# VH-VL binders against Proteasome subunit beta type-11 (Psmb11): the designs that were tried, part 14

Target 1, 253 residues: Proteasome subunit beta type-11 (Psmb11), of Mus musculus (Mouse) (q8bg41)
Amino acid sequence: TTTLAFRFRHGVIAAADTRSSCGSYVACPASRKVIPVHQRLLGTTSGTSADCATWYRVLRRELRLRELREGQLPSVAGTAKLLAAMMSCYRGLDLCVATALCGWDHSGPALFYVYSDGTCLQGDIFSVGSGSPYAYGVLDRGYHYDMTIQEAYTLARCAVAHATHRDAYSGGSVDLFHVRESGWEYVSRSDACVLYRELQKARSLEQELEAKACGIYPEPATPQGARECKELFVEQEEVTPEDCAIIMKTETM

## First folded at step 4 (VH-VL)

Design p19 (from ic03 with heavy chain N52R; framework fv_ifinatamab)
Fold by ESMFold2-Fast, scan of step 4:
Structure p19 (fold): chain C 253 residues (1-253), chain A 120 residues (1-120), chain B 106 residues (1-106)
Amino acid sequence: as target 1 above (253 residues)
Amino acid sequence: QVQLVQSGAEVKKPGSSVKVSCKASGYTFTSYYMHWVRQAPGQGLEWMGIIRPSGGSTSYNEKFKGRVTITADESTSTAYMELSSLRSEDTAVYYCARDLYEYGSAMDYWGQGTLVTVSS
Amino acid sequence: EIVLTQSPATLSLSPGERATLSCRASQSVSYMHWYQQKPGQAPRPLIYDASNRATGIPARFSGSGSGTDFTLTISSLEPEDFAVYYCQQRSNWPLTFGQGTKVEIK
């Protein structure tokens, strides 16, 4: 799994791959790893699909009850703390849920990371799952708070596509969501292999243009270890508790 | 269609161990946590512990730590509760019960109970 | 551990009467559940998370409360309602039950 989210001037971006497994030798439909919670809140999911589905169901129910009782939805911060507290009751029982809650409330765009041990962190960038180290490499180089909407979309797609190429447990397509003041929007679904090839073509052209400026004409190189697109469709084992230990990076800007 | 079927009644001597089984059917065994709860004759309910069947992770009531071991066999969809160093006050009906996440560890389906009598 | 105190210990009532059962926690709890138990049977879930009826539970059963004070109400007792009722909390480990309230026929 590779999921990411980042906060910027125009909202919060969430993106994820769609690889899932039904068993080592069984084809299964694409997985949705970005789950809407309400009009102005969605979450990225990493962990076992059953755990994630269950805890998002629990969260949606609790938020609905609190809205009915208090007349308005909790803030994104309040929601993150609530989810962390609920999951902390299962600490030590191999509950594997790592999620980034992406929303817009009275304070503007908000992003929180929540882990099933009760961890709750506020930040500007989070990536979760077995592919997250690869996604962070792309995010760290390209991110800035004042980026345009189009730059944000491109950065998110590139980060997930790069991670799917490097991580055997990520693949399929890239789902992209944008949370604005008006609510969340499902922006696109793009084939990760196609997207990676387009990125390689763009990089090769840039290198050629730079070389031409200096009077050099290098041959485009295909990186060693580049995987065939067909390999992105190989079935994989379900996410293990060990995947929840993937390194996390928090930036407050 | 969800069923939890427990093993039969047992009579044990003080100092021995007992292992009670709970066979689940009618649902995906590994998708739900399982609780163990006991009830001494004429008394209330007492929580013993919980297990995640899909990996065997457990959490026990401090009162029983060191004496209770809860396990699960995914291939047979069966949970087990073993209690060692039995005392007369361990005479009770022992229940397995399925955890319901959505309502904060409510217990939605229960086994029929297993009477364990500890006598000399 | 969180201690749950149920009151009264025994309610002696006739069919058709209203039963009100109390459960008080030693500290604020996140969730409170109610179970019914008849002699020789396993507990039967009644109410989840203070006020949500479990599947198949008649409308005469209702739950309310939050924080430390919770109530189970049976609006009009039927013969099959004479049983012991237990509350159960979840906020942290361990899970705990109340001592039980016995609803008996007068």
Scores: ipSAE 0.450, ipTM 0.697, lowest interface PAE 2.3, mean pLDDT 84

Design p20 (from ic03 with heavy chain I50W S54N G55S S57G S59N; framework fv_ifinatamab)
Fold by ESMFold2-Fast, scan of step 4:
Structure p20 (fold): chain C 253 residues (1-253), chain A 120 residues (1-120), chain B 106 residues (1-106)
Amino acid sequence: as target 1 above (253 residues)
Amino acid sequence: QVQLVQSGAEVKKPGSSVKVSCKASGYTFTSYYMHWVRQAPGQGLEWMGWINPNSGGTNYNEKFKGRVTITADESTSTAYMELSSLRSEDTAVYYCARDLYEYGSAMDYWGQGTLVTVSS
Amino acid sequence: EIVLTQSPATLSLSPGERATLSCRASQSVSYMHWYQQKPGQAPRPLIYDASNRATGIPARFSGSGSGTDFTLTISSLEPEDFAVYYCQQRSNWPLTFGQGTKVEIK
């Protein structure tokens, strides 16, 4: 599993792979790992989608009842605290282990991480699942709050695609969602292998362009340090924000 | 019980504007978004836009942007849809419908519909 | 925009028969809803989020599917079930409906 979410000037992005596990003789349906809770709130899943769907159904009902009583929807923060409290009462049952709540409320875009032990953390970037270390590598390099919408979409797709290539337990497609003030949008579902191949082509193009600009033969740059030497010689290289930008140009949206 | 009651049928000339009302009762008006959907004679359903009655925030189908304005009056629990620069192809039954976000924006209650005829 | 294609356009069946209606999306969708419409009436909600019956909807109506392929099934048609059926997606803007499947008496 690789799920991620980040908050930026134009909202909150949520993205996830679609890989699920099933029996050897049964076709595995694509897994839905980003689940709408209400018009301006999405939740990501870590663990089983069915368990998380159950919690989100209960949460959705409670939020509606509270809106009827109080005249407005609870804030994203209030919702995250409610979910954390609900889940902590059932710790030990291995239910919906971790989730990120991605929303827009009276204060603007908001992002919270909720864990089954009752943890509730506010942040700008969260990634969850076995692929998350690889996704963080891409996110940390490319993220800034003032990203354009298209830059944010490209960053999210690249981070999940990169993670699916590196993580044996992630794969399939990349689901991309955007929470705006007007509500959430399901932006796209893209094949992860296609995205990763496009990333590889983008990296090759950049390397060739660099060599032409310098008037030298294309060659991996001399390592700046021992860590970079090992990184440059790894078969599965890390993706740069520039590589992701080139991918955006090759996609027909 | 929840009820949405729309204004009566209208006949308009090309180039004019029409404003359809939808009066809600039986629930807290500001707690549910309101959709507007139209249906041309013998055709299918087409989503026009929606409004959050609590904030006045709207989102419109790109096809109607610049011509449609959706508003809500909390004091009368009434939503409005105004369509300007009317053309003959705007002849349709216009519906308001309440958003049920519990199930991903299903529309659980519908108005009876308002027939708008655009003719020269 | 997500295009929803319903098939068949028309189903001609007799009371007591099973009706199976298809709705295919041009892209994977998060939510798919079904509505019934009779002549001169507003649409009536039937199924929410692929498989959840709306309040008051008889058990003979059931929905299934995920991703791009969704199905509405009426296990045994009653006279009042002859109508037009629409699917509707919620994933991105704008919200879209299928073109409709007309279930008519043979």
Scores: ipSAE 0.007, ipTM 0.533, lowest interface PAE 10.5, mean pLDDT 81

Design p22 (from ic03 with heavy chain Y101F; framework fv_ifinatamab)
Fold by ESMFold2-Fast, scan of step 4:
Structure p22 (fold): chain C 253 residues (1-253), chain A 120 residues (1-120), chain B 106 residues (1-106)
Amino acid sequence: as target 1 above (253 residues)
Amino acid sequence: QVQLVQSGAEVKKPGSSVKVSCKASGYTFTSYYMHWVRQAPGQGLEWMGIINPSGGSTSYNEKFKGRVTITADESTSTAYMELSSLRSEDTAVYYCARDLFEYGSAMDYWGQGTLVTVSS
Amino acid sequence: EIVLTQSPATLSLSPGERATLSCRASQSVSYMHWYQQKPGQAPRPLIYDASNRATGIPARFSGSGSGTDFTLTISSLEPEDFAVYYCQQRSNWPLTFGQGTKVEIK
């Protein structure tokens, strides 16, 4: 699993891979690891899907009750502390659930990391899961608070794609979400392998352009005359099914 | 359909040990914690301990520490509660019960109970 | 440990009457659950987290309360409601149960 989230001038970004497992012999469908809690709050998931889903159901129920009593949803900070407190009841019994809560409240964009031992931390960048060290490598180099929306999307996609290439337990597609004042938006789902290949091609092209700009370029081969050559038949490998969405608007559930 | 099936009644002498089993079916055994609760004849319920079947981490009621051992076997989806140095006051019906952490350690499914009688 | 005190110890009512059972904790608790136990049977879950009815539990059962004071209500007693009722808390280890309230049909 690789999930990440970061806070920046225009909101909070959340992104995750979609690799899942279900038994030793059956392939699982792609999983969603970024899930809505309410209109202005998303949660990332790590640990087992069932455990995370259960804790988010608990959280949603408690938040709805508080909204009915108070007329307003709790702050992102209040929500994070509530989740941490609920999970801390199982401290010492190896409940392994880690999440980033990504939201927008009266104080603006907010991001918290919550772990099942009761840990609750506020921050600007979090990555969770087996691929997180690889994602952090990309995030730490590229992140700054004043980045543009497009820059943020590119950073998030690059970090998850890089992590899926390096981590055996991450893969599939990259889901990208953006939390704004108006609510969360499901931006895209992109095949991780396709994305990684496109990044490699872009680097190769940039290197060629830099070499040519410096006056270092291959000398064109001189033609010696027409020669007959046999064209090789190239068998195309099966193309991965298209799983990419350019832009997707998701309804609130 | 979730079901917890416990081993049969036991009669034990003071100073001996008893090991009660609880076989789970109808759900993923490692996804839910398991409690052990006992009830002496005509008395109320008393919590003994809890186990995470994934990895086997446990927490026990101080009253039973040093005498109780809770274990789980993932291959057979079976939890065990072993109580040593038995005394006559350990005569009770022993229950396993599944933890429902969605509601803060509510116990949603219970075994049928195992009567353990300690007498000389 | 948190001590749960249930009152009354015994409640004798006729079918069709309303039953109100109390459970008081020695300290504020995070969660309170209710169970029904009939002679020779395992406890049956009734109410989770003060007010959430367990699956298959009739609408006549309801729970309320917070902090230290919790109530289980049976709006109209049926003959099958003859049983002992236990409250159970979760805040600190160990988990504890009340001593039980026996509901007797007159």
Scores: ipSAE 0.402, ipTM 0.709, lowest interface PAE 2.6, mean pLDDT 83

Design p23 (from ic03 with heavy chain Y103W; framework fv_ifinatamab)
Fold by ESMFold2-Fast, scan of step 4:
Structure p23 (fold): chain C 253 residues (1-253), chain A 120 residues (1-120), chain B 106 residues (1-106)
Amino acid sequence: as target 1 above (253 residues)
Amino acid sequence: QVQLVQSGAEVKKPGSSVKVSCKASGYTFTSYYMHWVRQAPGQGLEWMGIINPSGGSTSYNEKFKGRVTITADESTSTAYMELSSLRSEDTAVYYCARDLYEWGSAMDYWGQGTLVTVSS
Amino acid sequence: EIVLTQSPATLSLSPGERATLSCRASQSVSYMHWYQQKPGQAPRPLIYDASNRATGIPARFSGSGSGTDFTLTISSLEPEDFAVYYCQQRSNWPLTFGQGTKVEIK
């Protein structure tokens, strides 16, 4: 799994691969790993499909009850703390659910990471899942708060596509979502292999343009062979503790 | 359909151990935690412990810690509860029950119970 | 550990009557669940998280309460409702049950 989210001037971006686990070495249907919670809140999923889906159902139920009781939805921060508290009772029993909550509230765009041990952290960039180290590599080079919307979409797609090429447990397509003040939007679904190949081609062209400007021609990019595209032909994989870990750029709140 | 089937009744002597099994079917065994609860004759329910069948992580009631061991075998979808150093006060019906963490550790499906009698 | 006290210990009622069962926790709890148990049978889930009926549970069963005080109500007793009822809390480990309320025929 590779999921990522980042906060920028125009909202919060969430993106994920669509590779799914299945039994007995057969191709699996595409998985949706970015789940709407309400009009201005999305969550990414990492963990077993059943665990993540269940905790999001529980979260939606609690938010509905709180809205009825208090006349308004909790802030993104309040929601993240609520989710962390609900999961923390299973600390020590290897409940493996990690999520980035991507929203817009009275304070503007907000992003939180929540892990099933009760961890709740605010940040500008989070990536979760087995592909997250590779996604962070791309995010670190390209991220800045003042990105245009188009730059943000390109960065997110590039990061997930790169991670799918490197991580055997990520693949399929890249789902892209954008949370704005007006609510979340499902921007696109793009084939990861196609994206990766287009990125390789664009990189080669940029290197050629740079070399031409400097009077040096780069060596042609070496084909990545079969590694440019992953096939989803594996036995069912349960999420591991490593799949729940994240690499963070922010300090603890 | 979801079903939990436990092993049969046992009669044990004081100081011995008993191991009760609970075979799960009709769902993905590793996706739900499993509780063990006992009930002495004519008395209420007492929680003993919980296991995550995926990986075998456990948490026990302090009252039984050191005497209870809960395990799970993923290949057979079977949970086990072993209680050692048996006393007459351990005479009870022992139940396995599936955890519903989405409802705050409610228990939605229960085994039929295993009567363990500790005597003589 | 959190102690749950159920009252009354026994309710003697006739079919058609309303039953009201109480469960009081020694400290505030996050969740309270209710179970029904008939002689020789395993407990059957009735109510999850104070007020939510479990699958297949008739509408005559309802739950309410929060914090330390919780109530299970059976609006009109049917013959099959005569049983022992247990509350169960979850806030932390260990999980605890009340001592039970027996609803018996008058």
Scores: ipSAE 0.430, ipTM 0.718, lowest interface PAE 2.2, mean pLDDT 84

Design p29 (from ic03 with heavy chain L100Y; framework fv_ifinatamab)
Fold by ESMFold2-Fast, scan of step 4:
Structure p29 (fold): chain C 253 residues (1-253), chain A 120 residues (1-120), chain B 106 residues (1-106)
Amino acid sequence: as target 1 above (253 residues)
Amino acid sequence: QVQLVQSGAEVKKPGSSVKVSCKASGYTFTSYYMHWVRQAPGQGLEWMGIINPSGGSTSYNEKFKGRVTITADESTSTAYMELSSLRSEDTAVYYCARDYYEYGSAMDYWGQGTLVTVSS
Amino acid sequence: EIVLTQSPATLSLSPGERATLSCRASQSVSYMHWYQQKPGQAPRPLIYDASNRATGIPARFSGSGSGTDFTLTISSLEPEDFAVYYCQQRSNWPLTFGQGTKVEIK
């Protein structure tokens, strides 16, 4: 699983891969790992899908009851503390639920990481799941609070796509959501492999153009020794936000 | 259908130990936590502990810490509760019960109970 | 530990009458559940989280309350309803039960 969320000037972005697994050799339908809680709150999921879905069902029900009693929903911070408290009764019992709560409340865009041991942290960037180290590599280099909406979408798609390439337990498509003052929006679902292939193509083209500008070009293969010059494997560098920006520019063509 | 079937009644001497079993069927055993609760004759219910069958993590009531051990065998879908250093006040019916955490650790299915009698 | 006190200890009523059972917690609790127990049987879940009827539980059973004060109501007693009723809280470990209220025929 790879899920991520980050807070920026125009709201909160949440994105996730869609890979799921079944027992007994059966292919599973694509999994949704970003779950609406209410109009202005989304949660990412990590851990078992059943556990995460159940805890969000519990949270959603409790928030509805509190809205009826108090006339308004709790803040994102209050909601994160509530979820952490509900899960803390299972502390020490290896309950493994990790989530990023992505919302908009009276203070504006808000993002909290909640873990089943009772951890509740406010932040600007969180990535959760087995692919999160790979996603953080992209996010940490490309993130800034003042990014445009399109830059944010590009960064999120690139980070998840990169993580799916590296993490055996991530894959499928990239789901992208945007939380604004008006509520959450399901922006897109994009094939992760297609995104990654276009990224590689854009990087290769830029490298070739730069080399030619400097008067350098790849040595041509000779007919006689072509097979003997084959490269069997090449270590790939991590993708950058700049590389993802190039891919998005190519896609608009 | 969900069913929890417990082992039969036991008569034990003071100072000995007892191990009660609870065989689960009709659901995915590792997807639900399991509680153990006891009830002395003519008395109310007393919570003993809980286990996560996935991995075997446990939490015990302080009253029983050092004497109670709860375990689970995923291959047989069976939970166990072992109580050592038995005293006459440990005479009780012992129940296993499935955790329904959607409603804040309610217990939605219960075993039939196992009577443990501690006699001198 | 959170102590739950049920009152009355015994409630003597006739079929058709309303039964009102109270459960008071020593501290505010997040969740309160109710169980019915008949002699020789395991407890049967009745009400989850103060007011949600368990599967198969008749509409005559209802629960209410929050904080420290909770109530179980049986609107019109049927012969099958004469039993012991227990409340159970979840907020802190350990989980605790009330001492029980026995609803008996007058």
Scores: ipSAE 0.398, ipTM 0.686, lowest interface PAE 2.6, mean pLDDT 84

Design p37 (framework fv_ifinatamab)
Fold by ESMFold2-Fast, scan of step 4:
Structure p37 (fold): chain C 253 residues (1-253), chain A 121 residues (1-121), chain B 106 residues (1-106)
Amino acid sequence: as target 1 above (253 residues)
Amino acid sequence: QVQLVQSGAEVKKPGSSVKVSCKASGYTFTSYYMHWVRQAPGQGLEWMGIINPSGGSTSYNEKFKGRVTITADESTSTAYMELSSLRSEDTAVYYCARDLYEYGGSAMDYWGQGTLVTVSS
Amino acid sequence: EIVLTQSPATLSLSPGERATLSCRASQSVSYMHWYQQKPGQAPRPLIYDASNRATGIPARFSGSGSGTDFTLTISSLEPEDFAVYYCQQRSNWPLTFGQGTKVEIK
């Protein structure tokens, strides 16, 4: 699996491969790894599909209850903290759910990484899954907050396609989503092999131009050692099992 | 259909150990946590612990910490509960039960039929 | 640990009558689940999270409550409702059960 998301001037991009697990002699149907939560919120899926599906059902139920009580949906930050707190009830039991929550709220585009141990991190770029080191290689070179919508789409497609080619557990097509103030939009599904060939040609041209300028070819980064990520993280207090109990108490009252 | 089938009744001497099995079928074994609960004759239910079958991570009731070991074998879709240093008060029916996240807490939606463990000399 | 106290210990009622079972927690709990257990059988899930009927459970069973005080109601007893009923909390580890309420239909 390779999923990524990044925040930029015009919203939040989410992208993922479509490879699904199946027997070695059977063609696998395409998998959807970016899941809508509500009109202005998407979640990526990583970990076991059953765990992810279950936690999104629990999250949607809790968001509906809070909307009824408070008259509006929680912020993206509030939703991320809520999900982290709910999952922290199973801390120490290796619940394997990792998600990026991609949304738009009063502060504009918002992106959070949530892991089942209670981790909740705000950032500008996240990639999750077995292909994520390869995706980060592309993202680190191309990302900047002020990129155009078209640049963002190209970067996301190329990062997933590159990861798909390098990671045996990723493949198929690239699903691309864009969260704007008006809501999320399913932008496209593109063949990963085609995108990878385009990236390969662009990289070859870049190396050729650099070689002519300096007289040497740049040495390619090693597969696992090349992961560099420019993420802006805010320090957040650990979400505890006691926090989960507090959230549970609000539901029964 | 979901089914949990437990091993048969056992009679054990004080100081020995017992290992009860719980074979799961009808669902993806590694996608659900498994609880162990016991019930002494004529008494109520007592929670012993929980396991994540995917990685083997466990959490135990402090009352049994150091005596209980819960394990899972993914290849056979079987969970095990081993209780050591048996005493007469450990005479009980032992149940495995599948965890359900959906209602905001550890509920148990499917239960094994129970295994009676009798501790006597 | 959270202690759950069920009352009454025994209810002896005729078929068609209403049964009301109480479960009180030693401190506020977030989630309360109910189980039915018939003699010689494993517990059967009945109510999840105070008020949500488990799959296949008849409409005559309903749950309510919050905080420390929870109630299971059987609107009109049937012969097959003879059983012991247990409440179970999830707020803190360890999970705990009440001592049970026996419903006798005679």
Scores: ipSAE 0.292, ipTM 0.620, lowest interface PAE 3.5, mean pLDDT 82

Design p38 (framework fv_ifinatamab)
Fold by ESMFold2-Fast, scan of step 4:
Structure p38 (fold): chain C 253 residues (1-253), chain A 121 residues (1-121), chain B 106 residues (1-106)
Amino acid sequence: as target 1 above (253 residues)
Amino acid sequence: QVQLVQSGAEVKKPGSSVKVSCKASGYTFTSYYMHWVRQAPGQGLEWMGIINPSGGSTSYNEKFKGRVTITADESTSTAYMELSSLRSEDTAVYYCARDLYEDYGSAMDYWGQGTLVTVSS
Amino acid sequence: EIVLTQSPATLSLSPGERATLSCRASQSVSYMHWYQQKPGQAPRPLIYDASNRATGIPARFSGSGSGTDFTLTISSLEPEDFAVYYCQQRSNWPLTFGQGTKVEIK
């Protein structure tokens, strides 16, 4: 699993891969790892989707009740503390033990990491799951608070696509969400392999143009057969934000 | 329809072990936690432990001091509770029960019929 | 562990009468649930989280309370309501049950 979220001037971004785990011969449908909690709050998931969905259902019910009692929803910080307290009662079970809550409240965009032992941390960037070290590599190089919306979308897609290439337990598509003051938006679902291939095409073209200028001719080769994204790009190096920006130049707006 | 069917009654000698089964049907077995609860004759209910069938993770009541082991077999939708080093005070009806934490925090919505375990010399 | 004390231990009433059962926790609890048990049968869920009736439970059953004090009320006893009633808490592990209140025919 690879999930990430970051806070910036225009809100909070949440993104995740869609690969799920099930028995060896059982169908594994695409997994939703970013779960809407209410109009201005999303949660990311780790562990099993069923465990995480259960906690978010309980959380939604409690938040609705508190809104009715107090006339307003709890802050994102209050909600994060509530979730941590709820999960702490099941300490010792292998539940969905880590999540990021992505929201907008009276103080603006807010992001919290919540762990089932009661840990609750505020931050600007979080990535969770087996692919998170690879996602952090991309995020740490490209993130800044004042980035544009388009830059944020590109960074998030690139980070998850890169993690799916490197992590055996991540894959499928990249789900992208944006939380604004007006609420959350499901921005896109993009095939991770297609995203990575577009990046490689842009890089390959730049290399070809440079080689042509220096009098070097690339060898014509078209590999036979279709392959998984990881198989096609097994020798790829770390993807940078500049590499991801190249994809944005080639896609239609 | 949701149903939990437990194995039949057993008579055991002190010092032996018993393994009770609970076969689930009518729902997705791995989507709900399963509790084990016992009731000694003429007494109240005592919680023994809980299992997450999707991962096999468990949590036990410390009172059983390593004598209890709860397991689940996803392929047969069956949960098991094994209690070792049996004593006469372990004579009880043992129940499995489905956890309804999603809406109501560890309420138990469906129960097995119970398995009477009698420990006597 | 949280100790639940139910009172009275036994309640002798006639059909049509009102039954009021109490459950007191040794400390404040987040959730209190109620179960009905008839001789030779498994417990049956009755009330979830103090006041929410379980599926199929008649309106004559109602629950209330918060913190340490909880009440189960049966507004007008039917013949099938004569049973033992247990409260169950969840705030921390382990889960605990009250000792039970027996509602018996007079």
Scores: ipSAE 0.000, ipTM 0.407, lowest interface PAE 15.2, mean pLDDT 78

